# VHH binders against F-box/kelch-repeat protein At4g38940, part 39

Target 1, 370 residues: F-box/kelch-repeat protein At4g38940, of Arabidopsis thaliana (Mouse-ear cress) (q9svj9)
Amino acid sequence: MSSPIIIRAPKKQPPEPPCLISLLPEEIVVDIVARVPRCYYPTLSQVSRRFRSLVASPEIYKRRSFFGCTEQCLYIAISKDQTSDIHWFTLCRKPNGQQFSGTTASDHRLVHIPTLPPMPMHGSYVGIGSNIFVMGGFCNWKITSSVSLIDCRTHTAQTLPNMPKAVAFPVTELIDRKIYVIGGSDTLSPMKSPSRIMMVYDTDTEMWQLRARPDWEAGKKWFSSVVIGGKIYMRTYHNSFVCDPNDTSCDRDEVLHSKEWWSACVIDDVLYYYDVRENCLRAYDPKQRAWGVVKGFEGLLPVACKWSKTVSYTGGKLVLFLQKTEKTEIWCAEIAVERREGGEIWGKVEWCNVVLSGNFHIMDCVAVVL
Below, E stands for the ipSAE of ESMFold2; O stands for the ipSAE of OpenDDE; V2 stands for 0.75 times the mean of E and O plus 0.25 times the DockQ between their complexes.

## First folded at step 12 (VHH; framework vhh_7z1x_3)

Design i7 (from g1 with E108P; at its last look DockQ between E and O 0.15; V2 from the best seeds 0.00; counts 0 for: pae E 6.0 > 2, placed apart)
Fold by OpenDDE, look of step 12:
Structure i7 (fold): chain B 370 residues (1-370), chain A 124 residues (1-124)
Amino acid sequence: as target 1 above (370 residues)
Amino acid sequence: QVQLVETGGGLVQPGGSLRLSCTASGFTFSDYMMNWVRQAPGKGLEWLSSISGSGRSTSYADSVKGRFTISRDNAKNTLYLQMNSLQPDDTAVYFCARGPDYSDFWYPEYFQHWGQGTQVTVSS
């Protein structure tokens, strides 16, 4: 006697309370929402289905562009427990630092984007305009050559043609609308076979090119890079190089290599990275070929951190992610940097607080314009 | 040439113990932070533990804290991982990896050299 599967009738969702905004013409609503900072869109999406649809629509972003309301947004690739595929988060920053007096809880937070599927870990992530290219990495115990394109406006992903080679742990840079995927591993053994191959994706032609770089140190892993003035600054454990992507030669920079720079960012042609050992923000000026310490940070940032991640932000600012050695909390700080007369670089921490709690690990951070 | 060779892996019952070893050559062992990392089938690399060059400082992932102990014998150029109270979820290939000089970075992507790994299987 097969018990009848009582197909419970879908519970009629209670009628959404009439939102007064529903009385406004659609065009007006779009104009209003287009002027709202992007950081509030997650909140708006919770208000009504209409708002949810609107903030995810391509139309709102056209309108934002029309009104000149575009802004830089940070997307963070995060691994849970270091064993999962990456998940995407966005930094929701409260504008104008108005600390609402009563709740000690930081208004700044990393917000998960559930509409984006898990993606390969240790791949390449590059932001171009409103899109993020996700390339390669580990997926299902394999190195992949897969390419996904994320539209950050709609938080949707589409599959693109594969890279010429499967790679994990590469360094990736964007120069003149070309994506350079440099080095990495092409084996299942972690970091065993650093590639001497550079793959170049031309975003205009949507074609990949494979370039051999025999000039690269044999068997050396590239694990740090930035772009300054059209040149790629790259680091192995042994050496740091300045490379013209169009040239077959790289110049060794010993001064640059004198510090263990990683996860660096560039602001006004200066390289910045946070030294977790010394609890300082370091700055390298390629013109002067000198390292300096950014002044003004004493006692303002968490100490005893095990890693740092920096990303350049708009207006001469950088965002710094930190995680303490003994805690699972991820801290974030926004720091404004300025060069003063005499060449000294000063920094001002605008805010610093916990933005995510739990066993999470930031794998990368990508800036897009929305 | 830098070489790292892991040994000590095998099949163990739940609740059992294993001791992994990593023999290092081709560099001054005591000058470098050493790390244990594992990779389970279909999963990413997971950092487990690190130990400073001198052996005075150790760090552990929450997933293994209290169960695993990292140690080193610099005279023997050997890194160890004592694993107790093993669980099926600990089944993975375990890697020894050399860290950067004087750095406390735990992300596997920043480790310079890796062994071939040793398989650990926890099964009833």
Scores: ipSAE 0.022, ipTM 0.547, lowest interface PAE 4.2, mean pLDDT 85
Fold by ESMFold2, look of step 12:
Structure i7 (fold): chain B 370 residues (1-370), chain A 124 residues (1-124)
Amino acid sequence: as target 1 above (370 residues)
Amino acid sequence: QVQLVETGGGLVQPGGSLRLSCTASGFTFSDYMMNWVRQAPGKGLEWLSSISGSGRSTSYADSVKGRFTISRDNAKNTLYLQMNSLQPDDTAVYFCARGPDYSDFWYPEYFQHWGQGTQVTVSS
């Protein structure tokens, strides 16, 4: 056979016309994207490699801070039927314009983040800046000491050094760049033996310290906590306490304990929780040492709910998650609170709608800044 | 008070089958998710399966999926575990465990109530 003849055909393609965005200086594109709400960044990353690189870059988050466009974004740890690991969702809050004269339609949803792996349930979940620490809990019905760090800018996770001990169901709080993990259980045994340990993670040194938990109520399980003014407000079934973690002091607060507060949040040094049994939002002001009921909820929230979760949001607002006794839908409301003349606290429901359908359970909610 | 009593354990040959029962009393059985867990000699507790209060939702650990079947009869307050294709590494004490009271999510208590267990031994 004779040698084959190789024909080289030149590429004769006219230049593609430039798109209008490619004509802009990079700095202008960065400034435009920095003003876009964070919930649209996943969509932007799918438009082009240029936008994918940009929304993941540190520069975009610096420019968002410079322009005052940072957002407090909510990440929600959700379990289906409480027999699986948790999965991460984010609350996608679409900016709504005027839809009708005098009304606003909402299009808010909990959106699954599929790039994050399933993680242990009933652990500690703490937001710091743009990151989430996921510590302890259980996975495949084994209690773990594992620590994962989620980068919410990229929705990636990495493993960090373990906690000194494995625990599930602790209370956790962040004070002065230190994470306090208090109590919990180290076994799934039917004979519960709550941990008597406080573990402290220093985010500056990246080291754990193991401390004996003060016997503020020896052998009791801690169910709930918040931080107000650098102190931890904590409760067991029988008592509520105000604790200073720096000097291990802890004072009983019987007025605080007069309500069964749980899943509370703090706005301007006032503790808020939603009482699903009485269908009211309660507020505790430590300066007054008094409980009150937030006014302004005429017919706007679902009733006969079996659980709730309140979280602080955007300075002066809270987000309330509710599920009716029949477990098919998770409702969410955004409530702005204000103190009026005479000292009463009023709430305005900014929106309320179903954000997730199915047999889902919210394990925790974490705020980050992006 | 809550009581759970497992029965149906025993000695079985490899490849054999066994059906465990758990009789519940002291609570409204149909309100609770129920679980089977086991503890092999010298090992920790291993979750095997869960079933919702209505019986309409089930889940299984990978180690038993396809071989074990969880079911419940709410009229008889009884939980069941059908175990097929048993192998020596299935040898363990098997416990039924009540799930938490999800109608009061405010104070969840995980795996508060367990039976005394029933021994399953797979040996030729």
Scores: ipSAE 0.035, ipTM 0.461, lowest interface PAE 6.0, mean pLDDT 80
ESMFold2 (binder alone), look of step 12: mean pLDDT 85; pTM 0.872

Design i8 (from f6 with G53W; at its last look DockQ between E and O 0.34; V2 from the best seeds 0.00; counts 0 for: pae E 6.5 > 2, grease 28 > 24.2)
Fold by ESMFold2, look of step 12:
Structure i8 (fold): chain B 370 residues (1-370), chain A 124 residues (1-124)
Amino acid sequence: as target 1 above (370 residues)
Amino acid sequence: QVQLVETGGGLVQPGGSLRLSCTASGFTFSDYMMNWVRQAPGKGLEWLSSISWSGRSTSYADSVKGRFTISRDNAKNTLYLQMNSLQPDDTAVYFCARGPDYSDLWYEEYFQHWGQGTQVTVSS
C-alpha cells in the first residue's frame, strides 16, 4: 500500500474577524446612527457600503424623529452656466471648534444630489417637513403648472397634481400649512398684463384654490418675500407691501421699501438681508418699523460680491451665500444673531468658507427637517 | 440700450447649410446666456438652442439636435448658429435673445431682449 503525499494547500481561509458593529442587531445599529448629528453622515458614508446605505435610508429619519434628533438641513436650487433648469445641492456641514483637532479647517461644502432630475427654473420651492414642493417655472421657454414633491430623506421625486395655472417668477410662501403662490407670469412676453392671480394649496386637503391677487401696483411682477407673524412681506421695484393672506388688500410700507431687500430671511420676527453694495447685514424690525445694521463682525466676510442669498436656521442663526463679482466661487457663512440690551442686534460669524466653485447661480434656498 | 442684430439669413436649397450671426451691443455680452429662437410662417415662437456665458454648456431642441450648432465669441460680442441639413420646415425668421440677468431680479423683462430677426428660407 503506497502512502500518498499531500502537497495541496487548503483552499479554505479563516473567516475575517467581524468588526464590533457587525455583531449588533440591525435595529440597534440604526438607532446608533439615528443619534449621530447629520453633519457626520458624510463621514459615515465613507466607512462602508452598509453605512452609505443606512444614512440614505428612510428608516434613519424615522428614528431621528423618534429620538428628538431632527435637524434643519438646507437644500439649494442651483443653475450652472445659466442653463435652462436647476439642479439640487445640499449643504454638508461640520461643527466648528473641536479642541483636539490640530486643524480647525472648515469642511462645509455644497454637494450635488445626482439622483434628483433637473427641474424647472424660476418656479416656486417650498420646504414642508422633510419634503420640498417644486411648482411651476419654466424650461425650454415653456411655463409649466407642474408640481413635483422631493422626499429629502430618500432624494427621490414624484409628480403631484398640477397647479390651476402655469406661472413663473411668483412669490411663494408657506403659512399655517397652506402654500400661497402669488402673481408671476404665464408668459415671457412684455405685451401681456401681469398675472393677477393667487393660488393657495392646502396641505391638509391636498387641493388648490384659485383666487384674485390683492390690489397692488401692477407695474412689476417680480417679488421678494418673507413671512412674519402670519403676514406676507413682499417687495416689487416700486413698493413693499404687508399682506394678510386672508384679506387680499395689502398695506404699503415705505420704511421697509427704503432698502433694496431681496433675498431675506426671518429670525424672531426680524427680517435680515445682506446688502452687497454696502457690505453689511441689515435688519428690519416690524415692531419698530426701522432698519438697522447688524454689528460685531466687520471685515470677516468677503467683499465685492455681486449677489447674496440668506436662509434662516435654528438657534438664532442664518446662513448667507455670496459670490464675488470677479470670481466663480460661492462663499457661505453661518451667522448667529442676537438682540442685546439697548435693542441693537449683534452677529457672530460661526464659520465662513468657499462651498462651491464654478459658474453657478443660486436660484433659491429651502430648509427642511430631517 | 440693449441691441441684437442678426445676419446671415437667406435662401438655401434643402440639405444646404447656413451660418447665422448675432452681434450684441449695449451690455456686457460675456455675462449672459444667449439663445436662438425662430418663428415659422403662421406659427408661434420656437426655442432652438441656448449657450452659457462661457460657451461650455449648450442645449438644443429635439427638432434641431444634431443639425444645428450654437457657439459664441465673447471677444467679438457675437453669437452664432451653424445650421446644417436644412429642410423646408426650417423656413422661419430666426432671432437671437439674451438670457436673464440673475443679479437683478427686479427686472421682469429678462427674456425680452430680441433682435430684429433674419429670414431663412429653405426651398428647391
Scores: ipSAE 0.018, ipTM 0.458, lowest interface PAE 6.5, mean pLDDT 79
Fold by OpenDDE, look of step 12:
Structure i8 (fold): chain B 370 residues (1-370), chain A 124 residues (1-124)
Amino acid sequence: as target 1 above (370 residues)
Amino acid sequence: QVQLVETGGGLVQPGGSLRLSCTASGFTFSDYMMNWVRQAPGKGLEWLSSISWSGRSTSYADSVKGRFTISRDNAKNTLYLQMNSLQPDDTAVYFCARGPDYSDLWYEEYFQHWGQGTQVTVSS
C-alpha cells in the first residue's frame, strides 16, 4: 500500500503588506531609488519583492547614469569553509554622516550575493564596467577553461565561450580593454609548473588570442601583479619583473623585489601593498624606483594578521582587507592616500572595522562601476 | 609536526564495503579542510573527496560519488571514508590529506601533508 505522497501545495505566501511607496508612480520610485547609493541596494532588496525587483532593473541603472549617480562598487570573491569554489560578496558601506548610535554592529559589512552561484577558485576575475569576467580556475578538483560573465546590476551570470586553455592561478590584468591571462597552471599536480602562454581577450571583438611567452621564468609561479602605465608588474618568489605585454622581454627589478609585495593595488601610478609582518602600508614609486612607507596611520589597524588584500578605490583611496591569524574575522579599512610636498606619502584611515565573521578567505576583490 | 595516520584498509570482494579512518595530530584538526586521495599502481594521485573544517560541506569525485561518504569527528581528530560498492578499479593506496594552509597562500601544492596511506585491494 504505497502511501500517497501528499504533495503539499506550496503555502501561498501571505500578500506582503502594501508598502506606502506603492502609492507612488513607478517612474518616481525609480528616480528615487536611482539616487540611493548602491551600497544600500542589498538592504532595499530585503524590504520587499518590489524593491528587490527595482534595484535589479536595467531602468534604474539607466537613470543612475542619467543623473550621474554611478558609483564604484567592490565585489569580493570569498572561499567559505575552505571549499574549492568562491562566493561573491559586495562591500556595503554606511555613508559617513549617520552614526546610528545604538547598534554595536559594524556599519560596514560584506554582504553575500546568493543569486550568484559558486564559481571556480583561483581563476581570473576582471571588472569591466558593470560586469565581472570570471575565467578559468579550479572547481571540484578540476581546472577549467570556462568563462562566466557576471552582470553586477542584476547579480546574474551567463556563460561565455571558453578560453583557449584551461588555467588556474594566472596573472590577470586589464589593459586598454584587453584582458591578459598570463601563465598559470594547467595541472593539479604539481602546481609549480607555470604555463608560458598568454591568452588575450579583446573585449571589443570578443575574441581570444593565444601567445607564447618563452621569455617568462619557467617553473615559477606568479604571486602578484599590477598594471602601471601600460606595463605589468609581476612577482615570483625569486624575482619581480616589469613587462610590456606587447614585448617579448621583461625587465627584472631588484628594488621592487626587495620587498615581498603581495595583493597590491595602484593609485596614481604608485604601487601599494600592506605588509602584515611589519604592520605597515608600503608604497613603491616606479619613477623613483624606491620603496617607502605610508605615514600617518600607525597603530590604527589590526595587528597579527596573516593576510592582506588591497584594492584601489575612487578619489585616491584604497580599501584594505585584513585577516587575523587567530580570529576568524575579516577586517576592512578605507584609507585615503596623498603625496605631499617632498615626496612623502601620507595615509588617513577613514574607517576600519570587522566586515565579515566566520571561516572565510578572501580570494580576490574586483571593482565595478554601477 | 603534522601527522596523519590512515587505517582500515584491507582485502575486500567486489561489491563489498570498507571504512577508512585517519587520525590527525600536530595541528588543530578542526581548522582545516580534510581530503581523501588515492594512488593506484602506475597511476597518479586521484582526489576522491573533501570535507570542510566544520563538516558542513562535502565534495566528491565523479568516480566515487554515490558510493563513498566522507565524514569527520573533530572531537576525536579523526577523518572517515565510508566506501561502499567497491570495485576492482578502486584498488589503491588511500591517503588522508590535510587541506592547504591559506596563511602562506603558496598554492604550489594542494596537499602538503598526508599520511603513509592504507592499502585497499578489491579482488574476487
Scores: ipSAE 0.022, ipTM 0.485, lowest interface PAE 3.9, mean pLDDT 85
ESMFold2 (binder alone), look of step 12: mean pLDDT 82; pTM 0.829

## First folded at step 14 (VHH; framework vhh_7z1x_3)

Design j1 (from g1 with F105Y; at its last look DockQ between E and O 0.61; V2 from the best seeds 0.00; counts 0 for: pae E 3.6 > 2)
Fold by ESMFold2, look of step 14:
Structure j1 (fold): chain B 370 residues (1-370), chain A 124 residues (1-124)
Amino acid sequence: as target 1 above (370 residues)
Amino acid sequence: QVQLVETGGGLVQPGGSLRLSCTASGFTFSDYMMNWVRQAPGKGLEWLSSISGSGRSTSYADSVKGRFTISRDNAKNTLYLQMNSLQPDDTAVYFCARGPDYSDYWYEEYFQHWGQGTQVTVSS
């Protein structure tokens, strides 16, 4: 670094030419970096210590909001080799020189976040603002009540106070700044009934509450949920329910249950999930209490898939993850949906490619705003 | 369909060693985490060890760490447990168990596929 100075009398060593970026005032550099898409920040952090410090600073994220440059970013919890823990990945356009503002045709990839340690799986994973709450789950036959908070601006984690109870395999949803953790088990034994407790975390007071819940489906495991209009739409193997957690009302919905919906998302109060058996994107509109099939993209997605996960974006878009029956490939597609005047929903595939290869399994996907 | 068959149990003196094998069929062996679990007389099930599909990641219960070694041969569809420094309280029926298919949203139990077990008895 600081090389020996070679001094000659009477001549002086010429100065090195300055780097152009180092000539700019700090405020201008901050404004430039704030406009750079988040997926390039790891690359910027390797350019210099100045940029490494800058991309982790709170000021960058405040400036991104000021300029209207915030993004929804996807964080994906993945089991490698079906281990008993998860590792965090992000969905990125892979750097390829010309990958600013999304105008290039570079590959989209799932990229591991090496600064985050392995974490328990089958827990609760909830995005709030720029943070992810990681709550409960298990690793190596140990079910935990632990709570970790991931700061997605810095890719660091901190421990928060535990949940009142240790649980794995719960259903979890965020409503009105409260996190609802429903059901789950405190044991891996097949002889133990699922929990009948609901735990509620208030993100404003930072306090947990235990609530007894009605036995909405006696002794049954809850497999999937979404939130629409402040209500939780949930299913077991046998029934689907629409529940208002504030007044503990919960009604069966036989039309909703007529499809085996899982790993669904919500756009404009419509539930979407991908049916891998019939290779179609299905939509459930609660106002009409009816299922339909999204039109416009037959033959554009991979077939012979075993698993799917649908995640909503803003702007009428969703991201669809698909795993082919051969477990070497995970595909990802971005789909824009719109309701046309006849009430039918149409979709357009914006892109579709393989994002990860190998023995990987997506356990959950979480969106944050950066 | 899925079949797991344990072999290699028997009677051994304290301080001795045994190597258990589990032969797998009916699924793509290398795609699944594999586990060893035991049940001592009159006791509940005790998880012992897990190994990832590739074999690169292993984990152990504290009670067996340093004494037991899990391994797999994906070419032979076989899971192994090398057990050293055996003591009388290691006496149990030993089972191999497959981890779940995480793409199956409807599974009720974490370990749905088990072998018949093989008896290990440690006594002088």
Scores: ipSAE 0.340, ipTM 0.695, lowest interface PAE 3.6, mean pLDDT 81
Fold by OpenDDE, look of step 14:
Structure j1 (fold): chain B 370 residues (1-370), chain A 124 residues (1-124)
Amino acid sequence: as target 1 above (370 residues)
Amino acid sequence: QVQLVETGGGLVQPGGSLRLSCTASGFTFSDYMMNWVRQAPGKGLEWLSSISGSGRSTSYADSVKGRFTISRDNAKNTLYLQMNSLQPDDTAVYFCARGPDYSDYWYEEYFQHWGQGTQVTVSS
């Protein structure tokens, strides 16, 4: 007598009490959500399935664009415990004066993006629109030529065709929708010999080009780069160069090299980097061919830092990351920069606080528009 | 100042085992990835293994995978390399190397901090 397997019908979960918002036409809900800062989307996604679906939809971003509610968002590649992988974080900024009722006033912080898998470290990371290109680097101590594309709207990644060569530790720049992967190493043991190649990815044609650069000195690593006026400014340990990517030679700039510029950004054709030794923001004007110090920062930033990283926003603002020598805390500041009459550059710290604590290392920062 | 002192090297027969130790000082040991590298006579530096600061993640070169085991005791500021099934080709000076800090990226070489090394000789 085979006892009938009573297939218990799945208990119909009681209908979620109708969220009053659910009574609104979908178009209205979209319009409302589109105007909500993106930093609150995770919170919204917890409110209802509808909101969850909406914030993940391409439609919301179209609507945001339509309303002019697009935001510059920072994505930070972070290594934990110096593993061979990076994890992605985003800077969650507290909107001025706009707090959703019930959310604990949290300071600006880096928020982990768990939907993105670990990716190779010491690769190239470039933001274009709402996407991030992740190219090369090493994983499990193997240098790769892999390319991934991150959609920051959905926090998903897809695989693209590989680079022509596997490379780690390049400097990377974007000029006129072309990604320049410059130098780097094809070996980890020892990692001291840069490649004399430049790989160029055309985002329009989706094709790679390999360019040899025999003019580059053998064994000279590129440490820093920025783009100003269509030219790439690059630094080795010994020299700084200004290069037209279409030329076969670079010009040495001794004045530029007179400062140890690293992890720099560009605002209005001026190069900025934070000098942790002197606790100042330095500015290089290529037109004047002179270094200056940005005024207005005295006493506002943490001191005794071991490294700094800068990234520029649109609108004359930069973000500064700092880590103290004796602490594992990562500080972040947003600074508005302005050139005044007479040529002096002034900065205003809009905010500065700890954004991440622990054994974390910022590998790179990428700005996208969402 | 960062100091690393390797010990445990010696002469061993093929197929034998050896355990290397590296004692670290001058930095917060648990915050850094640690590595073993070696240099054979007439050859360049070869990376062998790495272990994360927490000790939870390990990596190995193909040449030593399955034979060598990296471990660490953060309470003792000590890195270990258990080497089994040693072969003559494993003859080299073995170095303990600290992973780079952000400040170390200013240098051309990936490893800036390593010890004096310990000689491992595998011979019949």
Scores: ipSAE 0.430, ipTM 0.745, lowest interface PAE 1.6, mean pLDDT 88
ESMFold2 (binder alone), look of step 14: mean pLDDT 83; pTM 0.841

